# VHH binders against q9y6x5: the designs that were tried, part 14

Target 1, 379 residues: q9y6x5
Amino acid sequence: LPPKLLLVSFDGFRADYLKNYEFPHLQNFIKEGVLVEHVKNVFITKTFPNHYSIVTGLYEESHGIVANSMYDAVTKKHFSDSNDKDPFWWNEAVPIWVTNQLQENRSSAAAMWPGTDVPIHDTISSYFMNYNSSVSFEERLNNITMWLNNSNPPVTFATLYWEEPDASGHKYGPEDKENMSRVLKKIDDLIGDLVQRLKMLGLWENLNVIITSDHGMTQCSQDRLINLDSCIDHSYYTLIDLSPVAAILPKINRTEVYNKLKNCSPHMNVYLKEDIPNRFYYQHNDRIQPIILVADEGWTIVLNESSQKLGDHGYDNSLPSMHPFLAAHGPAFHKGYKHSTINIVDIYPMMCHILGLKPHPNNGTFGHTKCLLVDQWCI

## First folded at step 14 (VHH)

Design wf56
Fold by ESMFold2, fold request of step 16:
Structure wf56 (fold): chain B 379 residues (1-379), chain A 127 residues (1-127)
Amino acid sequence: as target 1 above (379 residues)
Amino acid sequence: QVQLVESGGGLVQPGGSLRLSCVASGFTFSGSDFYAIGWFRQAPGKEREGLSDISGSSEGFTYYSDSVKGRFTISRDNAKNTVYLQMNSLKPEDTAVYYCAAGEYIRGSDHWTYDYWGQGTQVTVSS
């Protein structure tokens, strides 16, 4: 009887929200399990790339989901929020739910995790929901718990995704204490509902649960805009992605485009692809465009002066504001243990260990997570 | 078919009040955490300005721009599928066409997108 794992993401949950806001239910979850205070995510610190990094253990350049908006010059395909279901984009890696459900007598279930409604390597999650933001957290939870409790072959790996606090973080900004406290209280209540539902169904004692996120959030401002239109004519390039990491496909000589952009703002770094810092692990994929623009924290790249965001993410992954947390509870995990930091790619080999799966080649380091697990020698 | 119909505009004296209504049809607003109905305005020769919105969540989370915070209040009546904007302490600078719009949060774009708009209602603040 294999161990079971539920992986939960609350999108855009900045690690220091745990310190700065009240979370009675989440703190009780942590008290009875483990906490990783900071998870260093992958560059760029966007939703689709980081969710895929969690479940593949790979850097973005290696799994091929390099941004929320992408272009492939060979096939001329576009990836976006409304066009994300073509397996072409996802097939450069094998996510854990595919590996899991291909094992004898195992299934996977999914409620909205990015990629779980796509037939990756001709394999779609055994039970899944097509992405639809109108589906309530309660309905997502009810489906996941029903599948965990009532499936043959049994569901041993399940994912659950919720768009908050990301949606509100973009709308209010993380510094809006009044509005963010109300939103985060709701999220804590949802975590309480999740735990209560698992207890009522008799799942709580033998199910491993990871609650994590993909990235944080930083405050933006109308005072911190970088206007590309003031530096370069639209006709010289195709814009693949805009902010805070712009992806530029030159239509004229690449060096000429670079020279027009390199001094556009002191709050923006401009990189030719080969000059992207090695620490980003963000070079070796054809979907990474020839020029990228990386805004400083809290700065927004815009095409016109009227655009504004109050909160954003996607910045340099060394920034603490971009880091989520990880909490976990279940038979595989210690009780009451706090750990300083892991890399987001380390989550994959840890999950494979918990499930008894052979990990595919990946960028994670199992040793970084050993201290979270009861069956491992930490020292 | 999604439709938004504004009402309640008109002429008002400085310091006065108006209440705008936005009746939605062709969809149910309440119970959707990632839907919002908001109010926007556009004065002649100026860019369209977002003023306030309210989510479809059970909590009814609200947003106010700095230009109207403290003077305007957004509210909803879910039984009537209607959103209101109570505008107090009106100034001549509030003169504009006011639009109701319905939008949603789009993961992946990390953006609230307003794709459905009413025809607008004129508000004129003048002696």
Scores: ipSAE 0.693, ipTM 0.878, lowest interface PAE 1.3, mean pLDDT 93
Fold by ESMFold2, fold request of step 16:
Structure wf56 (fold): chain B 379 residues (1-379), chain A 127 residues (1-127)
Amino acid sequence: as target 1 above (379 residues)
Amino acid sequence: QVQLVESGGGLVQPGGSLRLSCVASGFTFSGSDFYAIGWFRQAPGKEREGLSDISGSSEGFTYYSDSVKGRFTISRDNAKNTVYLQMNSLKPEDTAVYYCAAGEYIRGSDHWTYDYWGQGTQVTVSS
């Protein structure tokens, strides 16, 4: 029987929630498997880019999903959370479910992971759900487990996505202990349901399960706003994305736009594309606009309006508040092992190893995850 | 078509109470973790202000803005597809048109989006 892997994401699950809140079910999962306490994600620390980095092992500049909102000047195409189906955006990389199902006698299944309802390189996940936020966790899980148990050719790679705690993190902010505790308790109950369902169906002992996230969340405030309209007339640029990393397409000379913005706020860094710090790996793609504005942690860029968010993400990926965790259980993984950190791009070559797939060229380092795996020597 | 209808507004003295109702039709609110019905208000010359919302989840997670926390209570009756706002200890500053709205959270949006609005109901707090 080929090895099987279920990849699960709870969107916006900040790594230190594990230390600051109670997770009896997730802690049991970790106790019988492995934990990576901090996963260093990719810049920008947004949902679509980081989910694609997990499944491709690539930095955003290399896989082409560089933000949740994008514009391509040549084709005049727009990408957004509600307009994400055009394969054009996704075709600069090959995600693991495509590689997996192109193998003989293998299929892939997906419940809501970004990109899995798109025919990438003319290949869509063998079993999938069109994205619809109204579909319950239970229904997503029921579909995934049905496909894992009852498919020919067998489903060997499956993925499952849930929008919490991201939705609540934006609404309440991560510092709202009362409200976040209730939301995180529900998420822990869902993890308990996941494990129970896998046990009841006879999948638990032979299925590798990764539970991870794409990014964390930081506290925002009406006292920490950067008003772009006070610094530059909006007619001088096209706004492709706003906060906390604004993507600016100049309508006039770009140096002139840069000069109008560079002293707008001490809480915002303004970069010409060629001056974006190398450590971001965020420069070499046409979808990255000529000027980006990077707000300091907890600051919100606005257009002379109040902010609706009490929590946000997208900030510098060196910030611990932007980092998710990774937990895993299954025959490929050690039991009761905790590891300090990996890079989010390292998850892809690890998953390829578990599944016996040849990874495409990527930015991950297999050696960083060897200590998690029973078939590897840890040095 | 999704429709929201507010009722229960009117004139009340300072310190008084009102209960607003929002009846939804054209969709079922309950059972979706990423749907919400919220209450907003707009006084003349001011920006629209979000006051409270309640999710469609089985838990019925609630949010209250600082301006109303402790004075206003949101609740729902799923059998009637209705959301209520109980407003206590009303002040002249609470005078506004009150709207209910239906919202959704989708992956990658980074915010809750309220696309369906009621017609509004006037609340006036005055002696």
Scores: ipSAE 0.818, ipTM 0.922, lowest interface PAE 0.8, mean pLDDT 94
Fold by ESMFold2, look of step 15:
Structure wf56 (fold): chain B 379 residues (1-379), chain A 127 residues (1-127)
Amino acid sequence: as target 1 above (379 residues)
Amino acid sequence: QVQLVESGGGLVQPGGSLRLSCVASGFTFSGSDFYAIGWFRQAPGKEREGLSDISGSSEGFTYYSDSVKGRFTISRDNAKNTVYLQMNSLKPEDTAVYYCAAGEYIRGSDHWTYDYWGQGTQVTVSS
């Protein structure tokens, strides 16, 4: 039967956690497989956009999930945590699990990956869990391994998502060594459990496993706040998303709103949509609002004088603090190979290659990942 | 229906101790890594201040604000679905109404939200 792939995300796992903390189980995983030290993700460096970029190979402007909060002016629809299941938002792209399960004698399984509980192009993952943060990692893993081992047609592509270390990164900040070390030790134990479970079920030697993340985390502070209401009255705009990339829909003349904001803080860049830097690939979608505000690293845009966040992400994707890592193990991958950098959009064409799928048009470059694969010449 | 009931407030001398209790009902606190019960306080004319929380994970991960770190200890008793705040070395500036709250982390929200609150218990530190 075709090769099998499990894609795992630990949300908010900053690349340099690997060198600043101990991960005996993850390091064993890497030792017998491959590591990409830094994955350059897509702007904005938020959870929903980057998880969808991994599975579509597309920039956010191309797949349409442009933020965790969005507004579509034509339909007047709002995207939010509570309304993320409307297929309207997801249908601008075809994620890999849809392509996979439409092949003869294949199915896909999912435990909590963003979008896998949505019928995208009338197709929902063959086996899936509705999103529920209260479902333990053990239960997610048990379902995934059960589906990988016992399904007909066989599950050939599966996803597994866990909210840490993102949840704790926001609460403590990445510089809190004491608290982050306890959280990251738990994550490493979960990786150990994952590997042990796969071995005990006889899946380990023939299953390809990718462990990656969507973004990193930067330290925030009450000393680094940008108070938006000191610069502009709320009545002049609708706020679609706040921090660290604010999405501003003007209620009055756009130029007037821009002029009120442009000198609000030296730690915030204000862009008219047409002036957003080309390197962000973040302009050509109706869901990107007419004005965006981009805070400097570690700065928080607020409407009042306080913020509860000690860590955040969403910043410029050139920042190393925003970059996750990628590790992989399985028959498709070399053993003991380390690679410096890939783009997060490169993961999609690599996964398509491993699974024998024809990729949809995308922004990834297969050549960037071929050194990870045993069936490719690295030189 | 989630409900939280605080108890254990009262009057103490500076340097004294109190233990607050927060009894939860309508959910099992230890059922998720992404549940938390936290303690907050509000003095007259001041903003509400987050003090400490503890997660529902088996590890019981804790957070302490700088204002109470080293003086206050949060703990839990899963059999009683209860969270405690042990407050030592109390100062007059600790005088406030203390609240417990239940919170959750949801992917993509980028913060912990505390949507369920107790009615509060008064703590007064006075010589």
Scores: ipSAE 0.758, ipTM 0.896, lowest interface PAE 0.9, mean pLDDT 93

Design wf8
Fold by ESMFold2, fold request of step 16:
Structure wf8 (fold): chain B 379 residues (1-379), chain A 127 residues (1-127)
Amino acid sequence: as target 1 above (379 residues)
Amino acid sequence: QVQLVESGGGLVQPGGSLRLSCVASGFTFSGSDFYRIGWFRQAPGKEREGLSDISGSSEGFTSYSDSVKGRFTISRDNAKNTVYLQMNSLKPEDTAVYYCAAGEYIRGSDHWTYDYWGQGTQVTVSS
């Protein structure tokens, strides 16, 4: 009987929301399972890179999804949130749903996890939804639970993705307790619906469920803008990504562009690619541009305009505000155990262990997650 | 095709009130968690300014700019696929063309993007 795993992401769920807001359904899920209070994610702390890191166990430089907006100068290809389906971008790694589906008598299912509607290494999940933000959580959940319960060969690995609280976090900022309380209550209700549906279908006792996120959210302000147009003319560079980590492709000598930018703002660090701090593991991929600009927490890089967002992410991955959480429940996991921290890349080897899969080479450390698992010696 | 039609503009005295309507057609707004309909304005010689918006979710999450908070209220009528802006305590500086716009949030965009716009309705606040 192959074990089954459902991996759920609520995008932009900052770890300390658990302490600052009420989650009766999620807290009950945690009480009967495990919690990792802080997950240290990968730099840059953006949606596509971190979702791919969860399912590959790799740093961004190693899996090749290095930002939500990318450009390849050789092929002249562009990647964006609305232009993400070219396998070219995804093929530098093998995500767990591909490995799972290649096993005898197994299939994978997906409800909108980034990359699951792309044929990666000519392989796509047997059951998937094309990304469409108009599809309700209920419909995503109904499809996933139907596939988990009624598929041949059986679905043993499934993913489910929801865009909140990220969408509202950008809109209101994490410090807007009035609005964020209403948003987070809705998310807790969705978690309650998830658990209830799994119980009603007889899946709850024998399905492993991970609820996690890709990153957190920090407060932004109209008083904390870095106007890039004040420092450098557009004609000197191509802008590949803007904020809070700008990716700069020089059109003139790189040193000249660097010198124009290096003193632009005391609230922004300017790095030549070779000078990017080693702790970021963000250097060894051709998709990382020759110059990056890293704004301080809460600062926004703009092009001579105001910003409408009150929250953002993408900053230094050492910042607690950028960290998500992880909760899990199921036969593989202890009950009532809390763990302080893991790295987001550690999730992949743990999932491979639960599913009985041989992990591809990766940056995760299985030992970091052993204490979550009933079949492991924790000491 | 997606269409937004504003109405309810006109001439009003300072301190007065107006209610703007935005009728959406070509899509269903209600139940769409990641769609918003909002109000913007543009006075002569100024940049277009976002005022308020409301989500399509059942909760109807709202936002307001500082310039109108406390004076303007956004609401919706799901049966009519319509969003309203109730404008109270109007001032001469509220004189502008008011636009309704529809926007979407998609994974990885990190912001709400308004791609569909109405033609605008004139609001004039003067004695």
Scores: ipSAE 0.779, ipTM 0.904, lowest interface PAE 1.0, mean pLDDT 93
Fold by OpenDDE, fold request of step 16:
Structure wf8 (fold): chain B 379 residues (1-379), chain A 127 residues (1-127)
Amino acid sequence: as target 1 above (379 residues)
Amino acid sequence: QVQLVESGGGLVQPGGSLRLSCVASGFTFSGSDFYRIGWFRQAPGKEREGLSDISGSSEGFTSYSDSVKGRFTISRDNAKNTVYLQMNSLKPEDTAVYYCAAGEYIRGSDHWTYDYWGQGTQVTVSS
């Protein structure tokens, strides 16, 4: 049988949740497979960018999804959670599901993974769901597993996306043990449902499954706010994205805007585009605005508005609080193996290998994942 | 269209109790993990304050502000598509117009938004 791979994302699942909470189902999944304890994601540590990095192996500057909110000055187009279906934003890269879809006797499927309901390079998965938050995990799971089991050409790559624990992380903050315990319990139960469904359909032994996430979550507080209005008048710039990485489009001289912001807070770094640290790989794209503001961990950039957010993400990708995990199970993976760290872009070449796909040029390193795979030498 | 209708407000003495109801129509609340219905209040000259909310998930996750925790209880009746706020040990400071709102979480938004609001119901706590 041709290799099959299901990629599952639980949005905002911070890596250390695995250490601080109980996950009976996920632990069983891990016991029979592999675990990468920490996945270093890409900067900025947001949903759309990181999900696209997983499936392209590219830094954000390369695949072009540089934030959840973007603006293109040439076309005057906007990208946001409510406006994400224009192929213009996605066509700077080729995600793995497109590569797979174009193969003979193969097809791709998707349940609400970012970008999967958009034709990219004039290609869309044979089976996909339009994003709708009201759709239950069960329905998403049922569709994905049905497609994996009964499609012709056969679905050999599928994605499944779920918005928790991100939604709750924002609401309660990651340090709220009482509320987050309940939320994470549900996530574990959903993983149990996933495994059970696969077993019931006879897919469990032959299907490769990756469970991962795009980013973590850090605790925010009303005591850690950076008010931009205290530093610069709103008339001097357009805000493209706000917190914790603000994207600033100056309406006056860029230098003047920079000078007004550079000392706005000791808990915020202000960068001209050309001065963005190289380690972020967040410079070489026109969709990155002329000035970016990067708040320190746990600090929130605000305007003259009250924020109810108790958790957030998007911060420096070197911060452990921003890191997700990766677990995997299936014929391609070892059993009972744990690995410390990989980069999120490393997932792409690994998935390509599993599926027998030739990867597009990417920033991942296949060598980082060899120890996870049964057919590779682990050095 | 989505509509929320509050009821149950009125005049009550300090220490008294009221039960507010929020009837939702035009959408299904129950069974949606990323829907929430919340109670808010606004007193004259003050900003609107969030009090409590409940998830549409099967688990029915709830939250309370510190100002009402231990005194107010939010609940739901799925069959009636109704959310309730049981208010006990009411104080004069609880006097306000009470609103229910329906909220949704959307991928990549990174926040809960309450997009639909009821007309409000007056609650007056006075001797």
Scores: ipSAE 0.893, ipTM 0.944, lowest interface PAE 0.4, mean pLDDT 96
Fold by ESMFold2, fold request of step 16:
Structure wf8 (fold): chain B 379 residues (1-379), chain A 127 residues (1-127)
Amino acid sequence: as target 1 above (379 residues)
Amino acid sequence: QVQLVESGGGLVQPGGSLRLSCVASGFTFSGSDFYRIGWFRQAPGKEREGLSDISGSSEGFTSYSDSVKGRFTISRDNAKNTVYLQMNSLKPEDTAVYYCAAGEYIRGSDHWTYDYWGQGTQVTVSS
């Protein structure tokens, strides 16, 4: 009879989409459960780092997934969205599905959540799907519900990941109301399908479900480009990641590279690693490069060429446009409660509490989420 | 293996119309939410230009460049695994080789990547 939890991410779901677009199915889910209107995510506000922060409760500098593109100078290894399988990158933390399935009489299942197809500390999710964007939401959901309903030992923690609205947010931009309305309606229909499937299989009443996201999306424009080639010869550095947070590995004296870049654009902040603002918690990991460039909201760093994306994320995590939401329903959660904000790292200790797991050391604060839970006092 | 075959190019007078077809094979486009098929063109001495694309999702989400919006319409026929570009009000500057291409979106990316291309079909707008 152990408690069960399904964690769902719709990538790039900006918090204010909830008030600016119609979501009858998601709003019904919220009405019968809880809502956190804004989740303050971690810097940089990118996909792999924030998904790992949710499941570890750690800042990026602490869990080691510091960007979607990384380089390790000692091992000379590269990480990218298409080269993410080496456990080396993931082993600086223990995600909740590993902790969960090492408990007596418990399993974990996963459909596409970043890292779940990697053997982290020689442990891979008990049931998982290898990442493949061609696999439909219905197939991902069918696998997850089959595993939740039929596995021995029982699956007590499951994850489900979907690439929208991120894919469309990059392509159209969040201000394209006509196209984004149709995309977001589809996502709401998928949430309706999820809830209906859980009800039909008899899972709905005793399964805790969290629906959240990793980041938001801001509008970009061809009028807001920062051309690095106009400021520095590309032979003076190795580019590890480009936009909106560029990661710069100098090939010449670091101070010389910094000086060439510091006045490149008034719409970009240039930091030596030791000068990165403390509020980013983005300094104490060797995977963070010696110089980073942080574009202002809506600006794109390019190498003397145009950009085709109309929306982007990765910016300063204080920006409301970078914030996702969190909704939850199930036996552990109140009904009809709305909460203003939590930190994304707070989700991990809350999930550990729901599952009866001892959390690893982390940056979350359990007290921030108490008001969501029926077994806790809000004060 | 993914394969794309264009047809429907040719010579047309200014102000005329053409419909280009792109037949896809080696994958099921219909129902593939993170695949798009699109049209591009390249005139002599010019860089390749993206014109329009349509997603494989059941909704068929579309995109248009400013240079063709209102004159060109992308559509698909799921039974034939085919994407069309209806080109109206053609001008001499629309003269180019037109390519169809298939693109994919993966988690963690900030853009769609078009890796599969047809051989192209010539469109000439002249009298």
Scores: ipSAE 0.791, ipTM 0.901, lowest interface PAE 0.9, mean pLDDT 94

